# VHH binders against Chemotaxis protein methyltransferase (cheR): the designs that were tried, part 3

Target 1, 268 residues: Chemotaxis protein methyltransferase (cheR), of Halobacterium salinarum (b0r4j5)
Amino acid sequence: MTDFQTLLEFIETETGFATSYYDESYLDRRVSARMRRRGVEEYAGYLTLLEEDDDDERAELLDTLSVNVTEFFRDEKVWTALRDVLLELADTVRSIDIWSAACADGREPYSLAMLALDAGLDPRNVSILATDIDEDALARARAGRYESTRTADISDQLGFLDNPQEYVDREGDRAFVVNDRVKDLVTFERHDLITGDPKSGFDLVACRNVCIYIDKQYKLPILDTVSKSLREGGHLVLGQTETLPGEVKERFEAEDPRIRIYSRVADT

## First folded at step 4 (VHH; framework vhh_8fcz_2)

Design e3 (from a2 with N31D)
Fold by ESMFold2-Fast, scan of step 4:
Structure e3 (fold): chain B 268 residues (1-268), chain A 122 residues (1-122)
Amino acid sequence: as target 1 above (268 residues)
Amino acid sequence: QVQLVESGGGLVQPGGSLRLSCAASGFTFSDYYMNWVRQPPGKGLEWVSGISYDSGDTTYADSVEGRFTIIRDNDKKMVYLQMTSLKTEDTAVYYCATYDRWGSEYDYFDYEGQGTQVTVSS
């Protein structure tokens, strides 16, 4: 076993973080960033640091590894198209069921909820299930409190909406809290896209920017799982840098593949 | 050690053109999706463009589509951003990024360079 693999096994064993699910290159980049911060050049040396440190470095590493890079209304072109999808669904189904898969700290499912409200949909007819494997991320999502940083201006992100002030409350200059009107549309639960129970009957599934972090052997199982969770005519939205593998692609159609929104065609 | 070195920025007038370059080292370049991201003054990071491992798929932010072109050369381990019809709102520090480096905390990004400054003004 390499020193890097030994390090990853230590992390998984001691923290419960499922390093075996993640792309090795992604993990290496995240671990290397922490190593630079600590002035350590070798994996064996970093492992020693993790073993001896008073769990401070373990906590910092976990925060770094578990970051699911999200923002409100990530890739605005997609959200403009999703508004049209939601309006179409409002005309074709009695109740819209949405699944935000691998939702991280909740910015994506809350964006979906805010978009539905901003588009004038009846909140009683919209239900969003938001799932993630990371219980700490789900706890932050349920809290619904977010802070702007020097590299992420939440006020700017929320400017995508016509009436952002109706959906969030400000706390001082840089903190935002999603209000109960928005929270009432979203239910958070833990779910493993690789080993968890199958889901079904959704009108829209968002599975965005998750496959770029996970080992490529899990990409097809994940996308197969989310594709099977959709009803015929339902929609799947992926991240801008993600594509459907050939085995799943035949189940979908897209008018503009660049926006990564696909319609589920008839199965068998 | 993964390293990305951006270059090609500078001062340019509105309507002008610039070509940014990113030299990659320390990883198997041809296995990675490559991105350009930028940070305008007083704003957060915004994703600009991406290109797949084999150049078979390219994506662009709405604000730059039709004006910018992303290109990669796997033999040289380079990614480029050809920028035309530049606007004052394109003023930003431009960073080359592998996979998803879009985040809320600057020090959690795996940027290996300082970026390259593009200033669009008269």
Scores: ipSAE 0.000, ipTM 0.246, lowest interface PAE 11.6, mean pLDDT 82

Design e4 (from a2 with S30D)
Fold by ESMFold2-Fast, scan of step 4:
Structure e4 (fold): chain B 268 residues (1-268), chain A 122 residues (1-122)
Amino acid sequence: as target 1 above (268 residues)
Amino acid sequence: QVQLVESGGGLVQPGGSLRLSCAASGFTFDNYYMNWVRQPPGKGLEWVSGISYDSGDTTYADSVEGRFTIIRDNDKKMVYLQMTSLKTEDTAVYYCATYDRWGSEYDYFDYEGQGTQVTVSS
């Protein structure tokens, strides 16, 4: 066992993050980024920082290991189709239950909340559960404060909505804060998609851009968990580059698979 | 450990064609979604195209749809961008990227690469 493998075993044992499900090059890249930030050159030295949990390093590492590449209304064609899904659900069920799985810093569940409000749905009839393994990402999500960067112009992203000013308050030139009207639809909690229990009865599950860095052999456990969390007739939306494994694919159908919105049909 | 090396850029006249190449090393290439992004002079980064790990899905920005084609060769650990009907507004430095480089400020490859310059000019 190498120092790197010892480090990965420690992370899995102490945090519950299933490092064995991930590509090792992905994990090494993420771990190395934290080591650079802490000024440590050796895996053994970094393991010492994690053992001591010096400056909450375990939480910082989990944040780094989480796939947090997200933006408001990511892949606008998908969100146009999701608007139709939400309107169909509003006609079909009395209360819409949505699960935003691996929600990162909250841009996806807040996009879902804003989409529902923008579509004219009654906020009392929409409930969004948003989960992630990373407590720091969840803290940022609960705060609901976001800043534009060189590659992410939040004002442009929110332009998907008819009246974005109804959902966010602007702070200065680059900062945006999601208002309480939107926040009231979303509940945040910690959940591990790989080792955690499935949920149940959801009308819509969003599990987007999560499986990109997972070893392809282990994508089935994640997709099985989210599949089991949907009711019959519920919808699953994946990331644009993600596909269903054959074992799960027969539980779903899609009118346009390129949009990555699937309907849960028969049990297999 | 992870490296992406872009090549194939150059000076071309409007209406011309170029093929960009990206050589990947230091990671399990066939498990990763690959992207091309570009930075025009005086502007921010913009996403151009993407391809799934198995080539089953390709996506394109509206500005390049029908003119550019993204291709990958998992055996050679290469991703390509075939560009046709080039316009002056396609002038940019082109970068090969995974999702870590596409809009993420906290997770970049150790070697982002210097990109490859494409100049479309008469």
Scores: ipSAE 0.000, ipTM 0.231, lowest interface PAE 11.8, mean pLDDT 81

Design e5 (from a2 with D54E)
Fold by ESMFold2-Fast, scan of step 4:
Structure e5 (fold): chain B 268 residues (1-268), chain A 122 residues (1-122)
Amino acid sequence: as target 1 above (268 residues)
Amino acid sequence: QVQLVESGGGLVQPGGSLRLSCAASGFTFSNYYMNWVRQPPGKGLEWVSGISYESGDTTYADSVEGRFTIIRDNDKKMVYLQMTSLKTEDTAVYYCATYDRWGSEYDYFDYEGQGTQVTVSS
């Protein structure tokens, strides 16, 4: 066993982070970046820091490794387009079913819920399922409490909405809590996109910025699962740098490929 | 192809001031978080300061808070580091660095420039 593999096994065993699902070069870049920030050149030395949890290094590493690179209303141009999608769905279906796949700590599904409410949709006619494999992320999502950080000003992010004060409560200068009106639209559930079964009948599936970090062998199973979970005419939204692989690509059309919103077409 | 070109370093006495500049090209500058990082002689890279893309929010390492100011000009595709009350411990090569806006925030070595030397000595 190499020192790097010993380190990855420690991380998975002690934190529950599924290092085996991730691209090894991605993991190495993230681990190496933390090692450089801590002034450690050897994997064995870094393992010692993690074992001692020196200066909360386990939490810092998990933040670095986690695909939690989401913010409220990430890519505002995409959310402007999603508002139009939600308004179109409100005119064409009686109830809108949305799936936020790999939702991390809940910023994406709560953004979808707030967007629907801010657009004037009846909350009784909007249901959002939010799933992730990470139970700790789901616990944070259910709590719905977020703090502004060095790289993320939540107040600025929520400024995308017309009436952000209707959806979140402030706690002090930097903390925000999603209120029950927003939480009532969202159900959180554990789901493994790689090995789990597809869902069905969704009008919109968001699966953003997850496939770029996952080992290549798992990308097609993930996109196959989310594509099968959409009804004919339903919408898929991916991350801006993500593309559809060949067979799955034939199941979709895009009006504006720059924003990565696709429509599920009939099978022929 | 991302290009970052640093300038403005030099020799300065303790308590002095310098302004570093970074010219960026090859990417949509206004979409990227910008950082200054430094490498003191015989040591590893240390993060110094960062500035966000949307609100222009700034952050600083504890060792430089109150002494350094990071500024960006999106029209000119420039980021600056205004350094005051310089200490001998600030002696380092300073690099302008960026990372993927959404999740590579610790990949400071990707897209880093050639650096500019700051020497604080009497």
Scores: ipSAE 0.000, ipTM 0.170, lowest interface PAE 12.9, mean pLDDT 80

Design e6 (from a2 with S55R)
Fold by ESMFold2-Fast, scan of step 4:
Structure e6 (fold): chain B 268 residues (1-268), chain A 122 residues (1-122)
Amino acid sequence: as target 1 above (268 residues)
Amino acid sequence: QVQLVESGGGLVQPGGSLRLSCAASGFTFSNYYMNWVRQPPGKGLEWVSGISYDRGDTTYADSVEGRFTIIRDNDKKMVYLQMTSLKTEDTAVYYCATYDRWGSEYDYFDYEGQGTQVTVSS
């Protein structure tokens, strides 16, 4: 066992993060970023920091490994199309059930909730389930507090909405807190897309920017799980850098292949 | 060690064209989705384009659709970005990346490459 493999096994054992599911090059890049931040050059030295949980390094590493989507309304063209999907669903079903799979720190499910409210949908008729394998990310999601950084200007991101001030409260010059009106639409729970059971009956499943980090052997199980969680005619939205593999392609019809929105076809 | 080396940037007038190149090493290039990401002056990172490992699928940001073309050569371990009808708004440092590198909450998320500067000005 190399020092790197020892490190990955420690992370999986002690934090529950399934390092064995991920591409090792991806993991090495994310771990190396944390090592640089902590001024450590060797994997063994970094393992010592994690063992001692020095300055909450386990939580910092998990954030680094689990942050796949950390931007509100990421890829605005997708969100413009999702608004139309939500309006169509509001005319078609009594209650809209949405699953935000691998939701990270909650920016995607809160974007969905804000989009529904901004589109004029009745909040009593919209329910969003948001899941992730990382409990620390889910804790931050439940808190719903976000700060602008050098690379992420939250005010600019929220400018996609007609009335962003109705959905977030400002704390000082950089911080935003998602208000209860938005939070009331979202339920957070832990779920493993690879080993966990499929859900059922969802009208929309967002599974964005997950499969590009995962070892290729697990991509089909993930897409099979989300496929089984959709009702006939339900919609799947993937990340811009993701495509449906041939094995599941026949289960879906492309709404717009460029924006990665698909409809679950009838099984005949 | 994964390495990406970008090249081909420069100064160009509005309406002009440039071709960016990215040379990849240290991983099985033909198995990975490849991306172009940029950072305009004074702004955050934004994703530009992506291409699947088998070239079967390409995607583009709204701002560049119809003007940029992403191409890959698995034998040469290269990915390219052909840019046409360039606008002043396209001025940025362009990075080649595997996986998703935009939307990072913290600045300690690294890019694989050093980037190549594109300046569009009259």
Scores: ipSAE 0.000, ipTM 0.246, lowest interface PAE 11.5, mean pLDDT 81

Design e7 (from a2 with D54S)
Fold by ESMFold2-Fast, scan of step 4:
Structure e7 (fold): chain B 268 residues (1-268), chain A 122 residues (1-122)
Amino acid sequence: as target 1 above (268 residues)
Amino acid sequence: QVQLVESGGGLVQPGGSLRLSCAASGFTFSNYYMNWVRQPPGKGLEWVSGISYSSGDTTYADSVEGRFTIIRDNDKKMVYLQMTSLKTEDTAVYYCATYDRWGSEYDYFDYEGQGTQVTVSS
């Protein structure tokens, strides 16, 4: 067993992050980034640092290993199409259950909540479950406070909505706080897409830009789990570069192949 | 410690050309995706271009595609941005950066240099 493999086993055991399911090259890149920030050159030295959990390093590492989507309404063409999906669901089911899988700091599930309200849906009939493996990201999501940064202009992102001021409160020119009207639609929960308990009964699942970090052999189990969480006629939205593997693809029809929105068909 | 040192910026007329350079040290350069990002006055960072460690994959923002070319030299630990047909909108501080995400994902800037100022003005 190499020092790197010993380190990965420790991470899986202590954090619950299923390192064995991920590409080792991806993991090495992420771990090496943390090692550089802590001034540690060897895997054995970093393992010692994680064992001592100096300066909450386990939490920092888990945040680094997690896939984070940082923009409201990321890929605006997808959100234009999702508005139509929500309107279709409102005509078809009494209560819309949505799952935002790997939600990071909450920008995706809050975008879904704001989109539903903007579309005129009754908030009493919309429930969004948002999950991520990273507890620090979930804490930021629950707070619902976001600042324009050097990488993102939140005001521009929220301009996708006709009346963003109905959903967020401004703090100066750079800070935005999601209001209770929007927060009331979203529940945040820690969940691992690889090792966690299965979910069911959703009308829409967003699972975007997650599987590209997963070892090829485990992508099918993850997408199988996500597909089984949907009701017949439910919708799945993936990342732009992600595709459904053959076995799972047979359960779906593409709504728009350019934006990776799929409808679950009835089992044969 | 990782260091990225940008150079080559300056004042240029609209329609002109500039070549930016970035010298990297303190990490295994040939194993990392390299990016150019820019910050216009009073605005946030905008991703401009990226190049894989093997130079087999290059990507560009829609605003610069066809006008800018990203190149790397792993032996010299350099990344370059060849800019042509410059516009006033290209005025910004340009940084070379690497992301800690695998592949071509651009959610985080792992290391940024001090930047080089490009001003496009008549």
Scores: ipSAE 0.000, ipTM 0.202, lowest interface PAE 13.5, mean pLDDT 80

Design e8 (from a2 with Y53F)
Fold by ESMFold2-Fast, scan of step 4:
Structure e8 (fold): chain B 268 residues (1-268), chain A 122 residues (1-122)
Amino acid sequence: as target 1 above (268 residues)
Amino acid sequence: QVQLVESGGGLVQPGGSLRLSCAASGFTFSNYYMNWVRQPPGKGLEWVSGISFDSGDTTYADSVEGRFTIIRDNDKKMVYLQMTSLKTEDTAVYYCATYDRWGSEYDYFDYEGQGTQVTVSS
């Protein structure tokens, strides 16, 4: 066993992050980034830092392995289509259950909550479960405080909504806090899409920009898990650059596959 | 060691054409969706285009739709961006990316690659 393999096994055992399902080059890039930040050149030395959990390194590593750049209403055309999906669901079910899988710092599930409210849906009839493996990302999500940066103008992103001022409070020039009306629709929970228990009964599942970090052979377990979490007639939305594998595709149809919104077809 | 090396940038006139190349190494290229992103002077990162692992699916930002074409060659581990009808607004440093290099403000998500500069001016 190499030092790198020993390190990956430690990470999987201690954090529950299924390193065996991920592309090794991806894992090496992310681990090497943390090693550079800690001034360590060898895997054995980095393993010592993780064993001691020096300066909360286990949490920092999980953040590095799990965090992707995200923004409110990412890929605006998708959100225009999702508004129509939410309105259709409001006409067909009494209570809409949504799962935002791999939600990172919460911008996606809060976008879903704000979209539902902005579309005029009754908040008592909308429930969003938001999950991620990274506890630091979930802590930021629960706080719901975001700052504009050089790469992300939050005010512009929130301009997608008709009434953004009803959903966020401004703190100074660049900070925004999601208000309790929006937060009340969202429950945050730690969950691993590969090794965690499957979920069920959802009308809409968002699983965006997750599978691109996974070895091709293991993408099916994730997509099978989210597929099985949907009820008949429910909707799955993927990242713009993600597609359904053949094994799962038979359970879905898409009005416009370029938007990456799929409807679960009735079993015959 | 994972590496993405962009090339093919340069100075072109408005309405001109340019082809960018990205050479990938150190990972299983044929398993990954590939993207082009750009950073105009003084602005943030902007996603431009993406292509699926088997070339069966391509996507484009509205600003470049109909003008740019993304192509990949899995045997050569290359991704290309064919740019036509170039506008001054297309002036930027162009990066190829799997999502590991997509829009992070934190350098520890940055993988070695300087991008390739495209300047559209008369």
Scores: ipSAE 0.000, ipTM 0.237, lowest interface PAE 12.3, mean pLDDT 80

Design e9 (from a2 with D57Y)
Fold by ESMFold2-Fast, scan of step 4:
Structure e9 (fold): chain B 268 residues (1-268), chain A 122 residues (1-122)
Amino acid sequence: as target 1 above (268 residues)
Amino acid sequence: QVQLVESGGGLVQPGGSLRLSCAASGFTFSNYYMNWVRQPPGKGLEWVSGISYDSGYTTYADSVEGRFTIIRDNDKKMVYLQMTSLKTEDTAVYYCATYDRWGSEYDYFDYEGQGTQVTVSS
């Protein structure tokens, strides 16, 4: 066992973060960034800082290792295209079922809910299932309270919508709370994309910015799971830098290859 | 460990061109998204361009769209940035990076390599 592998085992054992699911290069990059910030050159020295939890380093490392979707309506051109997808679905099916897979703290499923409402869809005909493996992220998602930071201005992000005041309540200058009108469209549930039970019957599945951090061996199982959850003619949206592997690609047509929106084709 | 070595910078006049190179090692290069980022004097790190693992898609910051072209060669484990119509505001140290770079991820990138210095001045 290398010093790096010893460090990863410590992190998984002591924090519950599933280092074994992640790409080693990703983990090394994030760990190295923390080591440099702490002025430590060797993994063994950094392990000592984590063992002692010096200056709350375990919490700092976990924050660094977590996949953070930091903004509502991430990649606005994707959300412009998703509005068109939702309007097409409203004309095609009576009830739209959406799955936001690996939803983190809820900004993606709430963006989907707000987009549907802002586009004029009947909320009684839109249902969003939002899942994640991280119970702490789901707790934040259910609370639906978000604060602007120096690097993320929520007011600017919500400016994508025509009527953002209809969907969030302001608490002071920097805090925003998603209102019950939006929350009523979303159900949060714990689910492991690698080992969990299969899902089915969705008209739209969002699985964005997950596979870029996950070890290669898990990417196909994840994409196979989400592809099988879609009905014929349903849509899959991936992260801007993610693509479908060849084993799954034949199940899909690219609606807009630049935006990573795909339609599930009939099995023939 | 991941190692990225940048080269190709220099001093050029406004309107000039440069081609930057990045040599990658320590990971399966052909499986990862690659980026170019820059740090102008006295400013923070700024994302410039990205390319998917299969070269199927490229993205650019608004400030460089139409002037810069990102290219990769998976056999050589290289990423290139072809820069044309250079402006004084393009003056920066340029670094290459793996994975997607957006918002909060800027705080987590920490390149120990020297990068490659691009200076655009008359």
Scores: ipSAE 0.000, ipTM 0.226, lowest interface PAE 11.8, mean pLDDT 81

